# Ledger of designs, part 33: miniprotein binders against q9usj1

Target 1, 298 residues: q9usj1
Amino acid sequence: MFSVGKKISFILPIKGVLQKLKDNAQKTVLLDATWYLPTDTKNGKKEYLESRLPGAQYFDIDEAKDHKNPLPHMLPPADEFASYVGKLGIDRNTNVIIYDRKGFFSSPRVFWTFKVFGHEHVFLFPNAFNAWKTEGLELETGEPRTPKPVVYEGAKLNKDLVASFDDIVKVIESPDAAGVHIVDARAHERFLGNVPESRPGLASGHIPTSINIPFTETTAAGITAPKPEEDLEKVFSSHGLTDKSVPIITSCGSGVTASVLFAALKECGFKDVRVYDESWSGYGKRANEDSSLLATGP
Below, E stands for the ipSAE of ESMFold2; O stands for the ipSAE of OpenDDE; V2 stands for 0.75 times the mean of E and O plus 0.25 times the DockQ between their complexes.

## First folded at step 22 (miniprotein)

Design f11 (at its last look DockQ between E and O 0.78; V2 from the best seeds 0.73)
Fold by ESMFold2, look of step 22:
Structure f11 (fold): chain B 298 residues (1-298), chain A 80 residues (1-80)
Amino acid sequence: as target 1 above (298 residues)
Amino acid sequence: DKYVRIRISGMNPELLRKFAEEVIRIAEEYGIEVEIYVENGKITIVLRGLDEYTAEWLIFYLRWLAYEMGIKVEIEFRKE
């Protein structure tokens, strides 16, 4: 039966990754998307230059961004996305497999970015380094491979995957009529408003009507991998997310962990999931000026 | 001896307690030995009996959690 709720998995185990890498009919590019908090002593680009999965290219979310926007990691303009990925040897027909060293943290942000610009052949490889070594495979060291630049045609922002501030306002002004769930991936105490924001000018709290699902509820072994799908479904249903047709907007501090929820929801078959790219970094400024935009507590 | 030393501080003792309780929960789940020292609103947690793979994901998770909870954290991994 063709239309019985078909399930398509974009989260690949190592065997699926190796099969795609072997396929000579379609080009496959591995992307190292490793990103660390600025306060961490580790640096993702530096680690990539020391070692990587064989042939991997580095995708830097702090370079592939809207450089005119002071908010962190905002989506780049479509033509700048196209130029950036084209320099990595990626065209629209390229299979893109994205990993980060911590498994399931920053790679979903890059996955979402590709989906937003209409790239169909994009996949996630969680816990990649541990899986690679467990299979007895060697990392690549020394000079990274230099890809031949290609032209990436047809990058266009898909508004069905991105929520704007205006979209948020529509939901909070008519929550029952909107029928949309806003899901906040931040830690619970931050959602409650019990933690002052580190950036000046941001209110402490959350978007009214939003549901808190800290993204770590969807991961195993800390942040290394997503939970199995059946456990993800239990997480979402325990928060009232059972109707796969109900629109969902994910949010967090700056759009990185909201993308972890995006990937987990899509894996569970939720049909309409968007990321609020500004997240609290933009919303919190507005909520500091307008208390009708701010909620605290459960 | 390999160990992870975690030193936390902050203005809100309840948040420090909640952070430490999460570390204890993870340590119990993974069979990690834990020692906790509390003095004048500062907490030091020492974790032993974990391999490098476990230490690395735990450190990354705890740095994220500390950031989210507004907690100052210093985490040191001794591989020797």
Scores: ipSAE 0.753, ipTM 0.894, lowest interface PAE 1.0, mean pLDDT 90
Fold by OpenDDE base, look of step 22:
Structure f11 (fold): chain B 298 residues (1-298), chain A 80 residues (1-80)
Amino acid sequence: as target 1 above (298 residues)
Amino acid sequence: DKYVRIRISGMNPELLRKFAEEVIRIAEEYGIEVEIYVENGKITIVLRGLDEYTAEWLIFYLRWLAYEMGIKVEIEFRKE
């Protein structure tokens, strides 16, 4: 009787979260990764200070980035990542459960970041606030607890999870040979190039050969959670993504929603998924200078 | 009465239209009452009959969409 061990999903329901919180064998840290678009009036950190899951720490994607890179939300250096999460009380053996107030918007970016640096025990908690409330649990208010700083050891960037511009170029130069799918998580109109870019110097359009799967196609209404695996499979299949062994690179505007696709693809068992960290913020500049890098339309 | 008021503006009327159509689509899907007004190149959409939970996720989605479409959006949520 081959006990097909149910692969424990990195996406946790509330029951799974609670179980981990009760388990004293490993330290668990909840991370509030709430982030809003720059155009939004809301502020994740501010909201965190107002209310949060009990004991949650805030992970600020605007702080935990490469400050030397002018592009938004670029991965920090490994040492800076380590320092940042260490201050949050997270070490290599800590269960990190990441949520955001919207449900499944910015938390995947943080999830991807932890994976990039080799953290094994990292999880996503979709729709955390609603789930918490539904269970009759209380939120924490007031001043957040200051965690005891720890040393995070062994942070090393896993390049297998990060696509560079050069990686993209390789795909577009030899699409058939590369066998790599580039998936753009941006909205359809953005992908088509019908929308002016808000940032100066960015071309409008998409990466040649890329497929558009707005990340919202992989989420429940309102971006509260990923769609069930069965539904995700349908979504990906409808876009020709059926072979789980085929390498995929996700992209978006600044690397956040690309990570949503990353998480969804990983949930469906895709083995080789990388996030193009520069995304359109970086690529669009290049494409503006070199039209061979730019595609418009479907 | 609970309502969500969405006001969009931009230089491209086609994009505004597409945005509005998306809102209508969602509203129809969820049985939300929709009122649409066009004044001075701005489109105002009022959604009624939605609960707070629906309003919250919808507002977030629409903000994202507006951002992606390069249109200005103002959203008011009256909870009571």
Scores: ipSAE 0.678, ipTM 0.869, lowest interface PAE 0.7, mean pLDDT 94
ESMFold2 (binder alone), look of step 22: mean pLDDT 82; pTM 0.788

Design f12 (at its last fold request DockQ between E and O 0.83; V2 from the best seeds 0.81)
Fold by ESMFold2, look of step 22:
Structure f12 (fold): chain B 298 residues (1-298), chain A 82 residues (1-82)
Amino acid sequence: as target 1 above (298 residues)
Amino acid sequence: DKYVRIRISGMNPELLRKFAEEVIRIAEEYGIEVEIYVDPETGKITIVLRGLDEYTAEWLIFYLRWLAYEMGIKVEIEFRKE
């Protein structure tokens, strides 16, 4: 007799979202995680204040961060994460369903953040506004709802989901012995080193041994949703990622789109996936000073 | 008369070409009409997209801003709803 584990899906269609919202046994909180590139004039918090899914709270990745680190979007300390989400009415047993207005761009970063601090009941709702409208449901406007603050207990950073610079160095110094794939979510030309970095002091190129899978290869309709699992499998296999047991570290510019790859890999059953939180924003500075850390070209 | 107008510039003509090719690829996939103009003096490229609804325009604009950022391309994007 064999016990077959049931696949646990964290990517919810609207029916699954509505079922969790109706469940009286466990509280559910919707999080708007909308975030825009620094070159965009739009502001996610301002848009949230104008309209949102009914009852949604806003998760600000530029506020819920390590304020003592100059690198963008670094994970906050565990106690600050706990305080932040507790103010949003989220305790350890709360179902957290995360969306962003662009569909599948910044919400995976917040998903990963919750996973890192041990939050089990966290889910993604891609293409949320279109799905909501198609279902005939209305957005909430006017003053956002005020949640009752709660205590979030037991937040602790899970090192199995986060890669450090030292972890990267171990891989590139002994790639065969490490047996780890580093996967870069940035656009191809940026990976090749053909594009000067916008932030000063960063080398142009990529981490030696890494492979490039621009995160948009894993999304449908630009970035509105992840591709269906069957198509995700084809994307990863076309890049040589077929062994689900091999550890993977995802990287990008600052950890946002690397988290899209994290979510896509986990959906496909890859067992050991970490995000390199610094990504190029930290690594590129070191590579600018030490050419042994830098690769360019294919 | 709805349209999305995209003006791109940068010092690397190959990157501008690759960006425009990606816009064309998406336009073909989604049945979007595309017109491309190149300023012969400056090399500045203007791309005009027509025949798309607001939902498609919104995700396309966001995607193209990401791509431009990644490719070091300066973009100006205007969505005219009428």
Scores: ipSAE 0.808, ipTM 0.913, lowest interface PAE 0.8, mean pLDDT 91
Fold by OpenDDE base, fold request of step 23:
Structure f12 (fold): chain B 298 residues (1-298), chain A 82 residues (1-82)
Amino acid sequence: as target 1 above (298 residues)
Amino acid sequence: DKYVRIRISGMNPELLRKFAEEVIRIAEEYGIEVEIYVDPETGKITIVLRGLDEYTAEWLIFYLRWLAYEMGIKVEIEFRKE
């Protein structure tokens, strides 16, 4: 009887979160990764300052990025990541549980970031606020607690989780040979190229050979949580993604919702998933200059 | 009565239509009352949703803002909670 050891999912229900918080054997830090689109009037940090899960620290994806790169949300250097999370009281042995106020929108980006830098003990808590409220638990208000800074050691970028522009080019130049699926998490109309880009100098369309899986197909209504694994498998299979060994690169506008797909794919057991960090913010500019990089339509 | 009022505008009427259709789909799925008004001169669409709770309204608004952004649509949303 092969006891298929149920791999504990990195996606935790509230019971799992509470269990980790009660376990004093390992330090646990809750991270509020709430982020809104630039077009939204809401601000994640502002909301964090108003209310949060008890003891939660704020991870600002607009701050924890490569400031030398003009593209949005590019991965920071390893040393900067280490410094940033160290100030949040996170070290290599810390259980990091990441949530966002909306449920499952920006938290996967932070999850991916921790994975990129080799953090092992990182988890996602979908629909955290609703779950917390439903359990009758209280939120924390007032001034957040300042954590004791610690040293985060051994941060090293895992390139196996990050796709570069060069990686994309390799796929489009030899699609059959590469055997890599590029999955675009953007809305269908944007993928088709029917939507004008707001940023100057960006083409409208998608990466040649890419397939479109709007990330919302992998989430519950309102982007509150990932769909159950069974439903995720149906979604991916419907798009021809059945072989868990096939390399996948996810892309979106700026690397945030691509990470939602990353999390969903990983939940379904896909072994090789990378996020194209530049996503369309970087690629669209290149495609605008070189039409061979641009595809439109389905 | 609680309601969500959505006003959308853009240069592409087809995109506006598709957005509205998505709202209708969601409304039907969740038993939300939906009213749609189209300005024949400007092409602007106003959608009013009724009969939804605060939780539903909040996630719906968030989703629709994302969708509007993705479709290059200007969106204004008003949520009356009481």
Scores: ipSAE 0.813, ipTM 0.919, lowest interface PAE 0.6, mean pLDDT 95
ESMFold2 (binder alone), look of step 22: mean pLDDT 82; pTM 0.786
OpenDDE base, look of step 22: ipSAE 0.659; ipTM 0.860
ESMFold2, fold request of step 23: ipSAE 0.796, 0.779, 0.757; ipTM 0.909, 0.900, 0.895
ESMFold2 (binder alone), fold request of step 23: mean pLDDT 82, 82, 82; pTM 0.791, 0.790, 0.791
OpenDDE base, fold request of step 23: ipSAE 0.809, 0.761; ipTM 0.917, 0.901

Design f13 (at its last look DockQ between E and O 0.80; V2 from the best seeds 0.75)
Fold by ESMFold2, look of step 22:
Order: structure tokens, then sequence, then C-alpha cells
Structure f13 (fold): chain B 298 residues (1-298), chain A 80 residues (1-80)
């Protein structure tokens, strides 16, 4: 028996993006969320200032963060999130379409951030620059457009989308009773503990009981776009993730690529998915000082 | 012609080998020509026969992978 309807995808092709940009009934803001690893010489803000999709605003995950927390990219307080996005012209009624220039890498982190603070009309636009150019559309250059600031009201952290270290410990201490899958988006060698961490003071290895699904298994052509839903379902089922009602916590190095897995799992209909925001940046230090928190190998 | 040159180094030869194997795997998948040069524990990989779109996402992916594997990497894209 066929279902009556299918859930509308939050991952938009260019035609869907263009339709929302032309819609007069509801304001739409494009966000450039391009972000590069610290070891890269490129800078997302600098690239945004040189060119962007027309009218796009820049969302900087290294500015919209908890400035009192030494860990990288930690979620900001709700009132600081509200202030930040309000300055970008975004209120609760705004459609937000998020891209990173050529990929599906950092935009899911910003997508997750909006979901965490209760913003429902948020969408992803993968492979945006290639899609834009293929459609014959021009990029915007010169001085970026200045949005008129608005008030963003009602931002409240949804704890059902965020996992804490205590949540991880509960899973590790009673894995059968917890019934939660912890999924690690890092590369295999990092998960196995075969390479030292770039940040000093972190153990090499992974969270006990966790499953390794490097986020690139969920993407096409390297990291340009997510795989089609049917292929994503095969990726997850091949790792034992078949029951869509089972809680999942995603983790990585600092919460960026864990959000790629978050988006992929939600696209496949997994109902209870959280991101462990600290990820290895916080966990790895604890595991370096307490061997009961550390696993290595397959 | 167009090429991507990747120079890698690090203290663990096994990890360098695994990185190079992944580059070779991708090159085979996309019909990209590969040349490998080794000197004093440093590896240079040269990829040819790829367009700019492929080179750009490949470079981005390989920078992520090198970071994940603790590999020092220098990547150059020669468009001409």
Amino acid sequence: as target 1 above (298 residues)
Amino acid sequence: DKYVRIRISGVNPEILRKFAEEVIRIAEEYGIEVEIYVENGKITIVLRGLDEYTAEWLIFYLRWLAYEMGIKVEIEFRKE
C-alpha cells in the first residue's frame, strides 16, 4: 500500500530556491555559511565579500558562538543567536536558505543551529554555485547588500536536538538500556585512534559503543551534495541503522560534520536525532584523563 | 594542461600511504590520471584529466581528509 503523501524535503534544488526567492507572500534570506578548516588558507568571509548569490548574507559560525566557551563553534546563548540573526534581517517568519559555496559541509551546521533555536522555515541548498552557474544566473559582486535589522523573538534552545556530555555518559554506562546509537562522522583513521589529534590534550580514539560513518559516505561527488534519499537509507542500514524511531546522537571533531549526518538522518525520516556539540574537542580531553571513556580500533 | 598537485608529509608512513590510496581510489572512480613521486618519505601525487568543477570539490575533500588524518598537505591547482 502506498502512502498518501511524502514529507517535504528541506533540501532544495535550484528550482525550489528560485521559487522561494520570487514568492512575494513570505520573506526569504539566503545565507552563505561557507567555512574552511583552520589549516586552509581560504577564508569564507573573505570569499563572501568578493562574490555571493544575489542578496545573500554571511553566517559566521566562528562569530555566532558561545564566546565564554573555549571549545570551537559551540552554540551561542539563545538571546545572542536572536540578536545575531536579527542583524541579518531574519525574523521568525523568514524563510532561511543556507548554502556553502560548492558543497554540503558547513551549511548543515547552520541549518542545525536554526532548528535548535526553533526556526522552522529553514532549508539547505547544496552545490549552490555550480547549480547557479548551470542555470545561467550571475553571482553578485561588489559591496554586499545591507539588510535592515529586525527583532527575532522566541529563540529558545530545544534540548531535544542537542546532546551533552552527560547524555553520552548515560549511553556508555548502560548501552542496552539506553537504546541510543552514537554515530561518529570523523574519518576512519581518526575514529580508530590511529592518528594523533591536531588539538593538544585530546585522546586518540572514539566514544565507546559508537558507530563510525564518515560524513562523506552520505555525500555525492566528494562533498558537493547529499546522496539521494534511497542511497542514504542504504548507507545507514549497512551500518545497522534501520529503525527510524531509535534515538541517534551524532558526533565529530567540533560539531560541523556531525550536522551533515544530522541533516542526512532527518531527510531519511529518523525521528530523534541530536548533535553532540562538543564532539571530540571536549570529549577527547576527558577520555585522555579517564580510560573508561575511550575506545580504539574497529 | 590542467593538473592538481598534492604534496604530503608526516611522521607515519602508513597514514601517508592510506591517504595516497584514497586519492588513487577517487582518481580511478572518476577516470583521472595519476602520477606518484616519492623522495625522502615525502609523496607527491599529480592528477590530470579533470575539469575545474571536479578539481575544486576534490581539493576541498582532500584538505578535509588530510586534516582528519593528521597529514601536512600542500595542494596546488594549475588551471592552464
Scores: ipSAE 0.754, ipTM 0.893, lowest interface PAE 1.0, mean pLDDT 90
Fold by OpenDDE base, look of step 22:
Structure f13 (fold): chain B 298 residues (1-298), chain A 80 residues (1-80)
Amino acid sequence: as target 1 above (298 residues)
Amino acid sequence: DKYVRIRISGVNPEILRKFAEEVIRIAEEYGIEVEIYVENGKITIVLRGLDEYTAEWLIFYLRWLAYEMGIKVEIEFRKE
């Protein structure tokens, strides 16, 4: 009887979270990665200060970024990442469980970030607040606990998880040879180029040869959680993504929702998935200057 | 009565229409009552009969969608 070992998903239900929290063999840190769009009236940090999962620390994607890069949410340098998470009490051996208040919106970005820097024990907890409440567990209020700082060692950027502009260009120049799928997580109208960009100097449209899969197609209603694996498979298959060995690059506006696709694709067993960190914020500028980089329509 | 009021505005009426249609689609899917008003180039959508949970995720989605569509959205959620 070949015990097909159930591949432990990095996406944890509440039971899995609780189990890790109870396990004293390994330190576990909950990360609140709540982030809202700049146009939103809500503020993740503010909400964190109001309530959070017990013991949770806040990971601010607006702080944990490359401040030298004018593009939004670019990966920080490895040393800055290490410093940042070290202050949160996270070391290389720490179980990091990431959630956001929405459910599955910004937490995947943080998940991807940890993966990029080689952290092994990182997990996502979708729909955390609702799950927590449903279990009758209480939220923490008041001043968050200051964690004991630790040293995070060995942070090194894994380039295999990050696509550059050059990587995109290679795909565009040789789409058939590359066999790489570029998947755009943006809304359909944005992808088509039917709407104006909010930032000046950005072209409207998409990367040539790219496929549009709005990230919301991979999530439950309200972006509370990823769809079940079976449903994800259907979504990806409907877009021609059936071969799990084919390299995929995800993109979006600023790298956040691209990470949602990253997580969903990884859940479905896609082996080679990279996030184009610049996404449209960076690419759109380039395309504005070079029309050969721009496609519009379907 | 609990309701979500959505007011959208933008320079492209077609885009506004598409946004409204998406809201309607969702409303129909979830059995939410929808009212639509058009005044002075602005579209107001009122959703009724939805619970707080549904309202919260819907509001978030609509904010994202509005952002993606380059339209201005104002959303009010009355819980009581």
Scores: ipSAE 0.708, ipTM 0.877, lowest interface PAE 0.7, mean pLDDT 94
ESMFold2 (binder alone), look of step 22: mean pLDDT 79; pTM 0.741

Design f14 (at its last look DockQ between E and O 0.85; V2 from the best seeds 0.77)
Fold by OpenDDE base, look of step 22:
Structure f14 (fold): chain B 298 residues (1-298), chain A 80 residues (1-80)
Amino acid sequence: as target 1 above (298 residues)
Amino acid sequence: DVYVRIRISGMNPELLRKFAEEVIRIAEEYGIEVEIYVENGKITIVLRGLDEYTAEWLIFYLRWLAYEMGIKVEIEFRKE
C-alpha cells in the first residue's frame, strides 16, 4: 500500500497555523503583510499597530524592496532582504507564516519573496483575521513586541522564480518555441487596453501572447482566500493551463497580484512558475516606446 | 446590517457602466439589495442588507477594480 504522502500544502488553515505555533521544536514567526493600493485610504502598517495576530511582525513590502530601482516593489538585494527579516527575528530555520488583513492579496508577494531567497519554511495563512476570530482567539493590540534580531544566512536570489524583461522578450519572439505561458493577473479591461494608465509613460494593453487571468478568478469572494484546489484547477484548465510542466510567467501591474497567481499555480502543482517582477510598471514603459511589445484587445 | 455607498466617477462612461454592472452582478449573487443613481456623470451605488464581513471584502475588491479600471471611487460604510 504505497502511502501517497499527502503533500503538505504551504497554504495553512487555522488548525495548521495553531499547530505550528504550539510546536516548540521550531521557531515560528507570524508576518502581517497587509498592504493596500496607493489609492486606498487604509494603511497596512497603521492597522498592524492597532491590531494583529498575537506575536505577529509586520513585513512592509514598501520597505523591503529595491530602493535603487524606481519601479515599485522590486525585489530587494539578498543582503537587504536578509537584514530586513533578521530584524524581524527570522532566520533560515524559522517557520514563517504570512497573512494579510484582506486575506489573500499582498501576503503571496511576501511568500514569493521568501521563496525567491530560498526560504523553505514559509507558509500562507489565508483569511487570517476571520479565521482567528471564528476560533474565538484574541488579537493583540498595543505596541508590538520587538523581536530579538537574528542573522539570516544564505539568502540568495533564485532566478528560477523571477522572470526578467529579457525572459519576456524571448517568449514574444518565439512563442511557439518557448512553450511558455505568460499570465496577466490584471483586470480584464486593463488587459485589453481599454483603460488609461494612471502613470505617465505607460502603454495601455498587454504583453503579446499573454493570457489574462485576473487574480480574482483564483480567489474567493473579496480576495479572502485562494479558491479550493479543485476550483483552481478548473480555472486554469479553462484558460488552457493543464500541463503542469509548462513554464508559466505571471505578471500584473507591480508584481503583487502576480504573486497571487504564483501561489495559486503552485498550489495546483505547476512546477515552473516565475513572477515577472517589473510587471506592467516596467513593461508598459518599454511598450510605450516600442509598439512591437504591445498588444491590445483579447 | 451595513450600508455601503459607492460613488464612482471617470471620463469614460462605458467603464463606469461596466463597473456598475459588476457591482450589480455581485449584489445579485449574494442577495444584496442594490440601488443605482446616475447624476452628472457620476454613478452612485447603494448596497443594503449585507453583513459587515461581506461589505469588507466587497469594498476591497471594488477598490481594486476601480483602480484597475481607472475609475475614481468613493466608498462610505455605515453600520446600521
Scores: ipSAE 0.699, ipTM 0.875, lowest interface PAE 0.7, mean pLDDT 94
Fold by ESMFold2, look of step 22:
Structure f14 (fold): chain B 298 residues (1-298), chain A 80 residues (1-80)
Amino acid sequence: as target 1 above (298 residues)
Amino acid sequence: DVYVRIRISGMNPELLRKFAEEVIRIAEEYGIEVEIYVENGKITIVLRGLDEYTAEWLIFYLRWLAYEMGIKVEIEFRKE
């Protein structure tokens, strides 16, 4: 009988990554999920085409999205998710290991997306390029490998991992009765309402009752990796988050850094964590039109 | 070691000051040499005594912070 109850982290060091890549019993696919802010001159797909971890496929959060929704990188319909990942050679039994070149920024968004559609064999590999180089391993250059498409069966949105605007409103209207914490991953000055939003038509401020934990409080070395679990526990407890059964909804500008908090909270054993996919990109428009939806200041 | 020069500007001087204070805090934490020049409302931050790996994550973090604070950044990076 094997040891059940031992915690197996979905955040893998390079030794765990290499072990899964060697395992012939179950296929493993590496995903490059690199994404940059619109003000950055770098492009994740362009960098992927130049070099990547051997055999990695590129996951583009701006292609794998709801194309009927004007908001940035909203979750795609389940059938479109299935078609997208199937073209990358991923079926439901595939181990998916996700990295981004900056470590712990956009890869948690893709991790969350897989979790939302019921993919359980999904893992994060933070600081991947530095770890790969330190291990003495070479990157792949030249033409990326073309996987044979497969059918991805059983993709179904798990509503327990996604919050809607209506879910947010319910929390705001009855904060004590709801028993839910809304946690905002944006920088503090943006949360306070001291910074005009770069997108037109968005109010400056935050969701009433929400807690601000800028996602960088949960990362080491500036965004390269999550902090160790015991340090994450200290971050969350310093903000009053100690009961692992309390429901939490994470939010940010567009759902990317909210997913960093999602991953950090799950690593610490929080049982009920959802991401508000619209985040401020959708909420801020509504808050412009309805002052009861807007808070500013601490 | 590498040399990093960061020029910041924006409409809100208090946000520029807070950004510079965060750069100073990180520089002290990681033993990075920092010089700050203020002239006509523009701030230039010069970083020395860091390796390329540290410069890369610091630049990425500072670009995120600047985006969040509505601050324009110009970054010059040189390997040595």
Scores: ipSAE 0.794, ipTM 0.907, lowest interface PAE 0.8, mean pLDDT 91
ESMFold2 (binder alone), look of step 22: mean pLDDT 80; pTM 0.760

